VH-VL binders against Uncharacterized protein ycf53 (ycf53). Designs and how they scored, part 28

Target 1, 237 residues: Uncharacterized protein ycf53 (ycf53), of Cyanidium caldarium (Red alga) (o19887)
Amino acid sequence: MNRIRFISLILNLDSCDSNIQEYSRLAYVHDLNKLMDENFVSLLLIILKLAKNSKRLQPTYHNVYLFNLLKSYALSEIDGYVLGHFSRGFVNTLMHYKNAQYETLESLLSANNFFEANKFTQQILLELAGEQSKQRNWMYFTDVHSINHQSVSDLNHLWELYSQGNFGFSIQKRIWISVNKNWKKFWKKIGWINSNSKWLKYPGEFMWAVNAPPGHLPLFNQLRGVYVLEFIFDYYL
Key: E = the ipSAE of ESMFold2; O = the ipSAE of OpenDDE; V2 = 0.75 times the mean of E and O plus 0.25 times the DockQ between their complexes.

## First folded at step 12 (VH-VL; framework fv_amivantamab_arm2)

Design u6 (from r1 with light chain N92D; at its last look DockQ between E and O 0.02; V2 from the best seeds 0.00; counts 0 for: pae E 9.5 > 2, placed apart)
Fold by ESMFold2, look of step 12:
Structure u6 (fold): chain C 237 residues (1-237), chain A 120 residues (1-120), chain B 107 residues (1-107)
Amino acid sequence: as target 1 above (237 residues)
Amino acid sequence: QVQLVQSGAEVKKPGASVKVSCETSGYTFTSYGISWVRQAPGHGLEWMGWIIAYFGDTNYAQKLQGRVTMTTDTSTSTAYMELRSLRSDDTAVYYCARDEWFGESDFDYWGQGTLVTVSS
Amino acid sequence: DIQMTQSPSSVSASVGDRVTITCRASQGISSWLAWFQHKPGKAPKLLIYSASSLQSGVPSRFSGSGSGTDFTLTISSLQPEDFATYYCQQYDRYPLTFGQGTRLEIK
């Protein structure tokens, strides 16, 4: 992987050929530390500043991962730039999300804290559904109709981006459709049922890592009743 | 020795509600779901919905959405089905059945049925 | 919704006869089909699951076959206790749906 390729992946200028995308993922993992010196970091920060100011940069699985990895080097130049230009989070900044709670969600996801990100997601959904849902700590089926469409889309987008496309309601919908909308088959396929065909016990038996089965997160147990999730799948995604 | 025992027959007026209980024994209640099925006189069986005892999640038949509530009490291993805004065509025998949510669904054990009569 | 259509709606047969009841699904359901026996005043009883698997405690004279959309319950040698209504039921997709029933009368 060369420096031009790294810049191309961050700026989302790469070809959409799936074989090229797969090779590029493997290549940039092998070469990242080799590429990262003070001069290249400075160049990347300048390019990111220019791309942000042009408002043409869109978040992708690759550039979210690469930006998060850039932050992990903990250099004062990087930290200063992140604080000055991406303090609300990479995706939040680029997409201009209006809900301040999405800054917290992005911070949790970027830190791979899927347990807390899941809990926070449920709180966001309850708040979006209205005061009664928040007070009950669960949602009646009619409350889902009050949720802003863009809010659900934005929440799902964060989950997809920070899980390399493994998590999110959209991934769950795809799996649900693949099993002809059969809820029992769906739950088995997303890994909520163990090898003894018993429900996993919250929280210790769930997998809070990106290597969990596709669609494993976020949980929807606080939405109580499959109608809410069906409505999200059918009308919001 | 799996057993499902339902509450007794009820007579209700149109517009009222009914709550049928289903006490279970002989198995781990939270490892299974409970489905509710009804049969109107002279008609076949109609699935009403299910509840997962462990999660409390429900799935109701669309025609009953808004009128039915299914709940559980894990301390007594009992499932409940409440049907509101009763109509005369809700007259039926109501059954609870154990639902094997692991592997295959086969409704292997049923309650004895509860006759609910809705008449003015 | 998957509609389940049974045929015939009723059958009169003698003890010892072979009886075949069919069930057609409006869409493919693979092998996710069960057969139930229902006697007046009793709870339904599971006979066959997964199209062809015999439930524990059910006599071997009952058998099931089929996949996709066409399914069959066969009683190889009727006994007097087999008087009942028989239902097929799909559990491939929600809502779970039953056939309209086949009433078996023994004379």
Scores: ipSAE 0.007, ipTM 0.480, lowest interface PAE 9.5, mean pLDDT 80
Fold by OpenDDE, look of step 12:
Formats: C-alpha cells, structure tokens, sequence
Structure u6 (fold): chain C 237 residues (1-237), chain A 120 residues (1-120), chain B 107 residues (1-107)
C-alpha cells in the first residue's frame, strides 16, 4: 500500500469486506508507522481536520487506532481539537456497553503494561465464562461458549489498538491460519516456543513489550485448555 | 489431595542407566508439567529439567543434555526420568515436582525423593 | 544462567529469634523468586513464591521481600520445626536455578 491508499482508508473511501480489510488496515498501519515522517503526519492532520469539519470523519475502530498512532508519533504537533475527537479511547469512543474492567484493561494497555494487561485479560475471560471457570481459575474450552461475542471482540480490539496491530486474538488467528493451523508452528511463530522448539518460561522469558513478535500476546495457558484458543478463533473471530 | 509418589531407591554401576518414576494423583496430570530436581550429598538443589505432560515437550539442563530423558504416561499419570551413562557424581536424591507453565508459582508439590547411588 | 547467591551459608539461632536470609541474583529477575525449606529425608517445601507471596499452609512467621536482584526471607520468631536448610530459587527463565542454601541450625 501507498500513502494514497492509506488516506483513502482513513476517509473510509474503501469499504469492501470489513473483516478482511480490518486485518490489512491494521497491518498496513503497523508497517507505515516505521515509514512515517513529519511531512506525511502533517498532511494527515490536515486531511483529518478537513474530514472532521465535513463530518466525514467517524469514530471507527480504524480511526481510533490511527489517532492513537498519531498521538504517539507527533503528540506535540497534533491539533488538540482534532486529536480530542478520538482520544478518549476505545472504551469510551466505540464500546456500546462500557465496562469498568475494560477501562482498566485499556489503561494498562495504553501504559504498555502488557504483563498486567495479560493477567487482567485472563481474569476478564474467566469472569465472562462463568462462576465455574472463575472458581477453577482457568477455563475449559466448553466454557468459551458462555462468553458473548461482543466481549471477545472488544478484548481483541483493545489489544490490537494499543499494540499497533501487533497483538490480539485476530492477529493470533491470522498467524495460526497462515501456518495451516499447526499449533507447534504457531507457537514458534508467535514466540511461545523459541527457535529450538522449547517452551518459554513464564513469565520472565516472554516479551512484555510492543516489540514482541506478532501475536505474542495475549497468552493462554494451553496446558489447561489446549482447545480454548482454538474455540476462540473458530467461534468469535 | 495432590500426591507425587516416586519409585524406590536404586543402586547402579558406573555407565549404567537409571529410570525413576513419579506417579501423580489428585489433579489433572495433563494440565501441568513435571520438573526434576536432584541433590547430591553435601550439595544443594539442582534443577535437571522439566516436561510438559500433555505435549511431551521437554527442556533439560544443559549439563545433562544427551544423558537425560524425561517422559510421561498420561494413561497412568506417571512421569519418568531416565539418566544414562551414570557416574559417581550422579549419586543423589532425585525429586519430581509439579510444575506449571503459566503459573507464578512452581514446585508446590513434590515427590518423596528417590536415592540413586552410583558406585563401582 | 542466573546465579543465585545466598547469605549466610549457615546461621545459628535460638527459638524465638528473628532470622533473616538473603538471596542475590546475578541479574534482574523481577519478583520471580521462590523460597524453599528442606529437611533431611523430606521433600523440599515451598514457602514463598513471587518473592513475597506466602504459600498456602505456611505459617505467617515466614515472609519474603525484595525485587530485582536482592531478596530476603524472614522468620519473625523461630520455632523448633524451622531448623532446616533454606533455598532460594529463581524461575524467571530457564534454566531454573537455586541458591547454594542456608543451613539454619540450633544455637
């Protein structure tokens, strides 16, 4: 993709299959982050201002992602009025049912506290799965069906948004599919096992930063629920 | 309750092999791993490696690479540790312990230990 | 590998005494440190995990503190059954490593 394509995506001029494009857009934005310069950022800000004034700019998942990216890239140069339009975060901007737990998770993720975010994510999932899962402190794959789709989607989006598209269930699923759903290859690809096919030691050997391999987070204890992640992939994404 | 019961004491000659068993009960065997730790007389505790019960994947201490093999039998919820090419400095009490990959606490339950004596 | 160094190697104390054992890691291990009690002829017993979390069933006179590289096990009031060898263990990364042990003996 080029800059023009990126601009068209920002302005929602390209509306094909939202699900497929979402992955592409996130990946593109992630890659573009490495190539952004001051001139392009300035141009984007101008475009965003114009789009906002025309009421064309809507509070979408991609726009929130973009503004988070821009905020991190050129905070001092960003117009407060434009940035303020989407800077309230995913929970406040896009979630239909606001949840205090998700706000906490968002705070952790926005602070790049991925370790605590991971732990908190597991707790949220257990709670959503029901009292039995919560009491066991781990989830059976059969418990996954008790979780509502929107909750999983929101979790996924939070991870994607605040990891610049590097983390989240959707990223994991994409990678999983890319290796023909081979778990060993998947674990290696996302860095849960190292190059020597050895499982990493939790938690110290895992990377709790955005520079971790794509799909590295969130973690799942697949020893206690080898099919949990698979069910999440199959039924919620 | 969680229990780990190890096989009895062994006496071996140098160059021989020993296989220690660790039968577990009271928990879902495949939801955890098993670590092996040994203590030579007059020395401290030494981690030997661990095995993931469900997948059979292992990670051995480098010192023991090539000489140690850890296995599991999920049907009997039993872990095994084989040490080959035994030498005198392998004389130790060997312990199995429950190990959790995703936990913040490991080794919460231990076997009673197995004395392995290597002597000519 | 991460080397764990305990201090002291041995300590003599009396019942009722406050005992402190230290453990130093050769590199930062955050809070991924455990303390074990080991008595002759018995299996090691987990006392503390995550540097300061008390294992279920362990008396409250045991406590752990520290983070990064320096850790401490404290027995607030030594009891007769506490005489044993204590080990710190890092589980931040493989290979898992233990301290050399601290022998707590009767004065």
Amino acid sequence: as target 1 above (237 residues)
Amino acid sequence: QVQLVQSGAEVKKPGASVKVSCETSGYTFTSYGISWVRQAPGHGLEWMGWIIAYFGDTNYAQKLQGRVTMTTDTSTSTAYMELRSLRSDDTAVYYCARDEWFGESDFDYWGQGTLVTVSS
Amino acid sequence: DIQMTQSPSSVSASVGDRVTITCRASQGISSWLAWFQHKPGKAPKLLIYSASSLQSGVPSRFSGSGSGTDFTLTISSLQPEDFATYYCQQYDRYPLTFGQGTRLEIK
Scores: ipSAE 0.810, ipTM 0.918, lowest interface PAE 0.6, mean pLDDT 86
ESMFold2 (binder alone), look of step 12: mean pLDDT 92; pTM 0.921

## First folded at step 13 (VH-VL; framework fv_amivantamab_arm2)

Design v1 (from r1 with heavy chain Y109I; at its last look DockQ between E and O 0.02; V2 from the best seeds 0.00; counts 0 for: pae E 19.2 > 2, placed apart)
Fold by ESMFold2, look of step 13:
Structure v1 (fold): chain C 237 residues (1-237), chain A 120 residues (1-120), chain B 107 residues (1-107)
Amino acid sequence: as target 1 above (237 residues)
Amino acid sequence: QVQLVQSGAEVKKPGASVKVSCETSGYTFTSYGISWVRQAPGHGLEWMGWIIAYFGDTNYAQKLQGRVTMTTDTSTSTAYMELRSLRSDDTAVYYCARDEWFGESDFDIWGQGTLVTVSS
Amino acid sequence: DIQMTQSPSSVSASVGDRVTITCRASQGISSWLAWFQHKPGKAPKLLIYSASSLQSGVPSRFSGSGSGTDFTLTISSLQPEDFATYYCQQYNRYPLTFGQGTRLEIK
């Protein structure tokens, strides 16, 4: 991959190109590292700042990843100054999300801290479901009706973008539909139950990395039935 | 030892209802589902539906939707299947079977069967 | 609905014979297939699950194979207690469906 192609990917100028899908996840990452030096990183960060100011930049699975990679190479005052324009987080900045907690969630996701991101997601959902759900530390099945659609969509968007499309309620819904809404097959396919059909033991038996099964995260407690998750799938996604 | 014991044979008129019980023992009732399967004379096995003991969720075969109700009583570890508006073609042996509902609907333990005869 | 078709509908065999029963699904079911043995007056008994996995307590003369749409139950050396009706059953999609059965009769 050359530097011109890299610029087009990070600026989202390379429309839905099948060549991006040719790369394996690991090969894709290693190829990008071969292109990086401090001067190129600094140039890309300046270009991103200018694209942000023109209001044309939209977050994608790839440019979210590429931005995080660029941050790992930023070593100079120029890089620090440009990165300050994204202090709320890359996606939060570009999408102007209203919930300040999504800045914390994005920070956790961008650091690949999926364990803490999952815990924080549960906290956000409980707060969105209302005061009673927050006080109980769990959501009664009718409480889900209090959560507005946009809040669920924004939360899901962050999970999708920072997992390269591997995680999020939308991915879970797609898998659930693919097994004809069979809950047992769904839970097994996303890795919430083992080969003996027993729930995995929280937290140590779950996978907290992007290489987990598709749809593995965020977790959602199924011990109180499927109603809340089904409602999210049917009406919010 | 795991065991499913069903209620005795019944004779019913068309239009009546029947309620078959399935009392379980030797395992944690709420960790499994119960499926109901029937076999009409001269025919093969037909799946009727399941109930998940822990959640109370049910899934009925479309052919029986509106005529069947499956319930459980966790205090007695017993599952029930009620079939309403009986027809002569509902004459069958009715089985309950333990169902590993987590994507493993392979029915490892069965009850002895309950003959329900519907005759005018 | 996924239709399960067994072949043959009946088979006559002697003690010691090797018997093969086939089951064909109307669409792909991966390996989500079970085999049951059913004797008159008794409950069905699970023999094989996941197409080829032997249920605990089932004699090793029983074996299963196949994936996708075509599946086989094999009894390597018939015993007197093996004369029964055998059913395949898919659990890939609802409604769960059984084959029509294969009667294994004494020759």
Scores: ipSAE 0.000, ipTM 0.389, lowest interface PAE 19.2, mean pLDDT 82
Fold by OpenDDE, look of step 13:
Structure v1 (fold): chain C 237 residues (1-237), chain A 120 residues (1-120), chain B 107 residues (1-107)
Amino acid sequence: as target 1 above (237 residues)
Amino acid sequence: QVQLVQSGAEVKKPGASVKVSCETSGYTFTSYGISWVRQAPGHGLEWMGWIIAYFGDTNYAQKLQGRVTMTTDTSTSTAYMELRSLRSDDTAVYYCARDEWFGESDFDIWGQGTLVTVSS
Amino acid sequence: DIQMTQSPSSVSASVGDRVTITCRASQGISSWLAWFQHKPGKAPKLLIYSASSLQSGVPSRFSGSGSGTDFTLTISSLQPEDFATYYCQQYNRYPLTFGQGTRLEIK
């Protein structure tokens, strides 16, 4: 990929990449890092500003990555712009998520703090499920129906965007379906159990980075039944 | 109240097998796992392995691989630990403890312990 | 395997004393460290989890600190019932491993 193509994606001028498989997107994004220099970063910031002002900026994998990449340079101009225009988070700002907790989640995800993001996701779900679930500190599968549909969709969207399509409920569901909804095969494929069918130890044996297997995150406690995740798959995605 | 109650003391000869039970109450048995820990006289605590109550999946300490089998009976909310080919250095107090896969406070409740003596 | 090393192996103290026990992990375990109290003829008792969280029902004189590889259990004012053996445990990775123990004896 070249710089021009990347710019086109930011400005939503090139829709052909919508057909690119999610797995290829990670490799695609990796190559973008090689294109980055100080001058290009400055240009990208200008383009981002223009895109936002023209209301053409969309929460895409590329734009999320770009935004995080720009932030990583820790330039005063970038920081000032982010604080002024994206204080709630890049995706939260663009999508106008109503749940304030999603700002915190996005902050964790944007910092590649997937461990804390995972924990926080569980807390969010408990709260969404209701006071009883929150008090128990775990959900019954019947509590899943109490969760607002849009809330689950938004959670999934944040995970998917900040993982470049590697994580999230939708990814997990797709993988689950691909193994004929066999949970053991599913767990093995997403790396919750190893090749010897041994359960990984939480948290040290899990991968808390974007290079983890597809569907690896978010993590759910499967000892309390698989029904919570199943219900999420069936009713919200 | 959450309780783990283990079976009584055992005396075995070398080469024999022992099976210790751990009956649980006061919580949803299938929502947790059970870890087994032993302490030989004059030694510290040693983790033996654990079992997921709902699925029956296990993970054993490598030292005991092939000699230990952990099982559960969900109908009675009871966990079992069988140790085979017993030898003198297996003499120890054996404990069961409630364990959680996705938790922060594992081993919060223990059985009272079971003394297993292996002697000729 | 992650090796857990406690220091000291034994300590003599008097009632009212401040006691400190240390535990070192052979590799980073973040905060996934627990402290147990063990008395003869009794089951081990969980005191601290997540390196610094006090288990429900445990007296506030017990406290835990540390992260990564170095951890500390502190008893601010030793009570008669506190004389026992204490163990640290890592539960970050399998196999779960304990320190060798610290015997706290009355002076």
Scores: ipSAE 0.863, ipTM 0.947, lowest interface PAE 0.5, mean pLDDT 92
ESMFold2 (binder alone), look of step 13: mean pLDDT 91; pTM 0.921

Design v2 (from r1 with heavy chain D106A Y109I; at its last look DockQ between E and O 0.87; V2 from the best seeds 0.00; counts 0 for: pae E 3.3 > 2)
Fold by ESMFold2, look of step 13:
Structure v2 (fold): chain C 237 residues (1-237), chain A 120 residues (1-120), chain B 107 residues (1-107)
Amino acid sequence: as target 1 above (237 residues)
Amino acid sequence: QVQLVQSGAEVKKPGASVKVSCETSGYTFTSYGISWVRQAPGHGLEWMGWIIAYFGDTNYAQKLQGRVTMTTDTSTSTAYMELRSLRSDDTAVYYCARDEWFGESAFDIWGQGTLVTVSS
Amino acid sequence: DIQMTQSPSSVSASVGDRVTITCRASQGISSWLAWFQHKPGKAPKLLIYSASSLQSGVPSRFSGSGSGTDFTLTISSLQPEDFATYYCQQYNRYPLTFGQGTRLEIK
């Protein structure tokens, strides 16, 4: 990957309909180091500042990945830019999410800390479902009606963007539909039960990395039935 | 408030079966799982397996696979553990315990225990 | 299977003493370890979960620490009702496994 293409992809100007896996296939650590000399970093930060100010920049699978890659070089100039323009997080800043907890969630996701991101997602959902769900530490079926559509959409968007499209309620819904809404087949495909149809032990038998089965995360507790997740899939997505 | 009450002690001959009951109260039975743990005389605690009350799905310790069956009866909020082909080394106190499966807690509430003696 | 090894097997102590019991897992279990107290003729009682979180209703003289493979239960000022057998238990992976126990006896 060359510098012009990097700029085009991070600004979402490339008409490529490929997923993040294509980006990863083309981007090697050695090639990235050759791209990221001090002069290119300075140019890229100026271009990103101009793009943000013009409101042209929208988060995508591609530019979330590339922005995280830029941050990984840990240069003081990049750190200063991030503090000055993206202190709330790249996606939060561009989407103007209202819930302050989404800043914490994005920070966890951007660091690939999927275990804590999952825990925090469950906490957010319980708080959105109301005081009784929060106090019980689980959601009864009727509590799901208190969660608005936008809150589910925002949570899902963050999970999709930071997982290379591999995680999120929407991906879980697609898999669920692909097995004709059969819950046991769904759980097996997303890796919540093993090949013998036995539930995995939370947390050590679950996978907390982007290479987990599609739809593996976020987890949703099935101990109390399927109706909350089914309602989310049918009504909120 | 939350209580698990087990059936009484049993004496069995080798080769027989035993079925221990665990009647629950003070919480929504179908919202939790039940684990079974045993302790032979002079030995430590051994996890036997668990069952999800809502679905009836089970996970048994490999050592006991093929000899143990765990079930629930939702109408009576009761879990059962049946151990077949009993041997003298199955003599133990058998406990049921409430299991949250998906969460950070461990077994928070236990039954009083049921002594099963297998005498030759 | 994850083997849990407790040390010591037995402790002799007096009321008011500080007592420490250790538990080692044969492979990493992060913080997914519980401590139980067990007295003859009674059900086991959960003391500590997640390595260091005190179960509700358990006296604050009990504390837990550790992560990975090495864990510790501490009783800061031993009381007469604390003489029992103590078990660690990992709940990171199936099968769930317990340590062999540590018997805490009156000196």
Scores: ipSAE 0.436, ipTM 0.759, lowest interface PAE 3.3, mean pLDDT 85
Fold by OpenDDE, look of step 13:
Structure v2 (fold): chain C 237 residues (1-237), chain A 120 residues (1-120), chain B 107 residues (1-107)
Amino acid sequence: as target 1 above (237 residues)
Amino acid sequence: QVQLVQSGAEVKKPGASVKVSCETSGYTFTSYGISWVRQAPGHGLEWMGWIIAYFGDTNYAQKLQGRVTMTTDTSTSTAYMELRSLRSDDTAVYYCARDEWFGESAFDIWGQGTLVTVSS
Amino acid sequence: DIQMTQSPSSVSASVGDRVTITCRASQGISSWLAWFQHKPGKAPKLLIYSASSLQSGVPSRFSGSGSGTDFTLTISSLQPEDFATYYCQQYNRYPLTFGQGTRLEIK
């Protein structure tokens, strides 16, 4: 029954549920992973191919997870198919992102390398903010307005998809709003400050995995002001 | 040029308190933190704690918890470290160093050090 | 706490010598390791950060390597001004901790 449900989601047969608290389904998806065997993997690959060919394949939490799961089996048939059809990345291919840096970001995220993904995200933002920001390796809050709206949206989308709805600017904003835009409460809730109101040490005390608190990533340097993140929340999401 | 200038040497009695200052210049004070490090005679370097200049949030070494207080004055770009209930083993050169929360660099700029002598 | 252990505690060398100092962390710290030079009466000086990145203004004869738990500071050709005490420091987790130091003295 669980496998059938998963297949239905891949085929977008139950798309109405795809937007409802997907992070709660993460555990469910992980449980499905335990039930995986080579026969089922082969079936899933066929389904993926059919979905792709029929243009029914969408960048959803489940489909991203499925794609990564299939890749993890490192079967020649899967590798060949990925290289042939998703060389730019699963989401990049489906969404046709124009920024080539997003291919690298997706690669990091797909490998669950959230640390490097976070670092690279900061670099992307600096570049998007302008040459001066990139040169000084520092983005002012006034530079935020120079960032293309779609670029921020795409960044957020990648983080959300590959974290199963656990990370990303939109998640952070939602949490921020839920605490009445109180930054201290926000930092505590997303785990940047511990229960004793002490800032975590970057990077060793941060959690660089999907089991981190919601909104934990991406990480922003708050010592240089909260305004950059605030402006992202207000103007791009 | 980035500079950290500390207050002068101090001589204190056991049980007294000492407050060392670290005046900063050449950079945006509130964009960084300040770590304090000490070195007792014949010993190595010991991290005491740090403070975020903008927020005033601190994290102290456990052995100094309750005896140390770090503060900042953003108007003067100055950091302060107060150590209370001084004892002989607190005799050391105390350093302030520029620190940051989110970055790859370590203590890249240091104060010149402040000798604190605790003697009866 | 993460304990940092340096080796050797002291080393005697001559000008022109290649000198190697090692630092071991009690647990993995990735590349979040710094090397400092400390001379009497002076403030410590940052030499290497992120295990292998040379601090601006530091001579190229200094180099750092390693990751995880084992790290090395190398001075390719010792100069007279290099005689000092050297410290490794981890800044991966609180509390920040230093090695016990390595005294480099003239032979």
Scores: ipSAE 0.864, ipTM 0.946, lowest interface PAE 0.5, mean pLDDT 91
ESMFold2 (binder alone), look of step 13: mean pLDDT 91; pTM 0.921

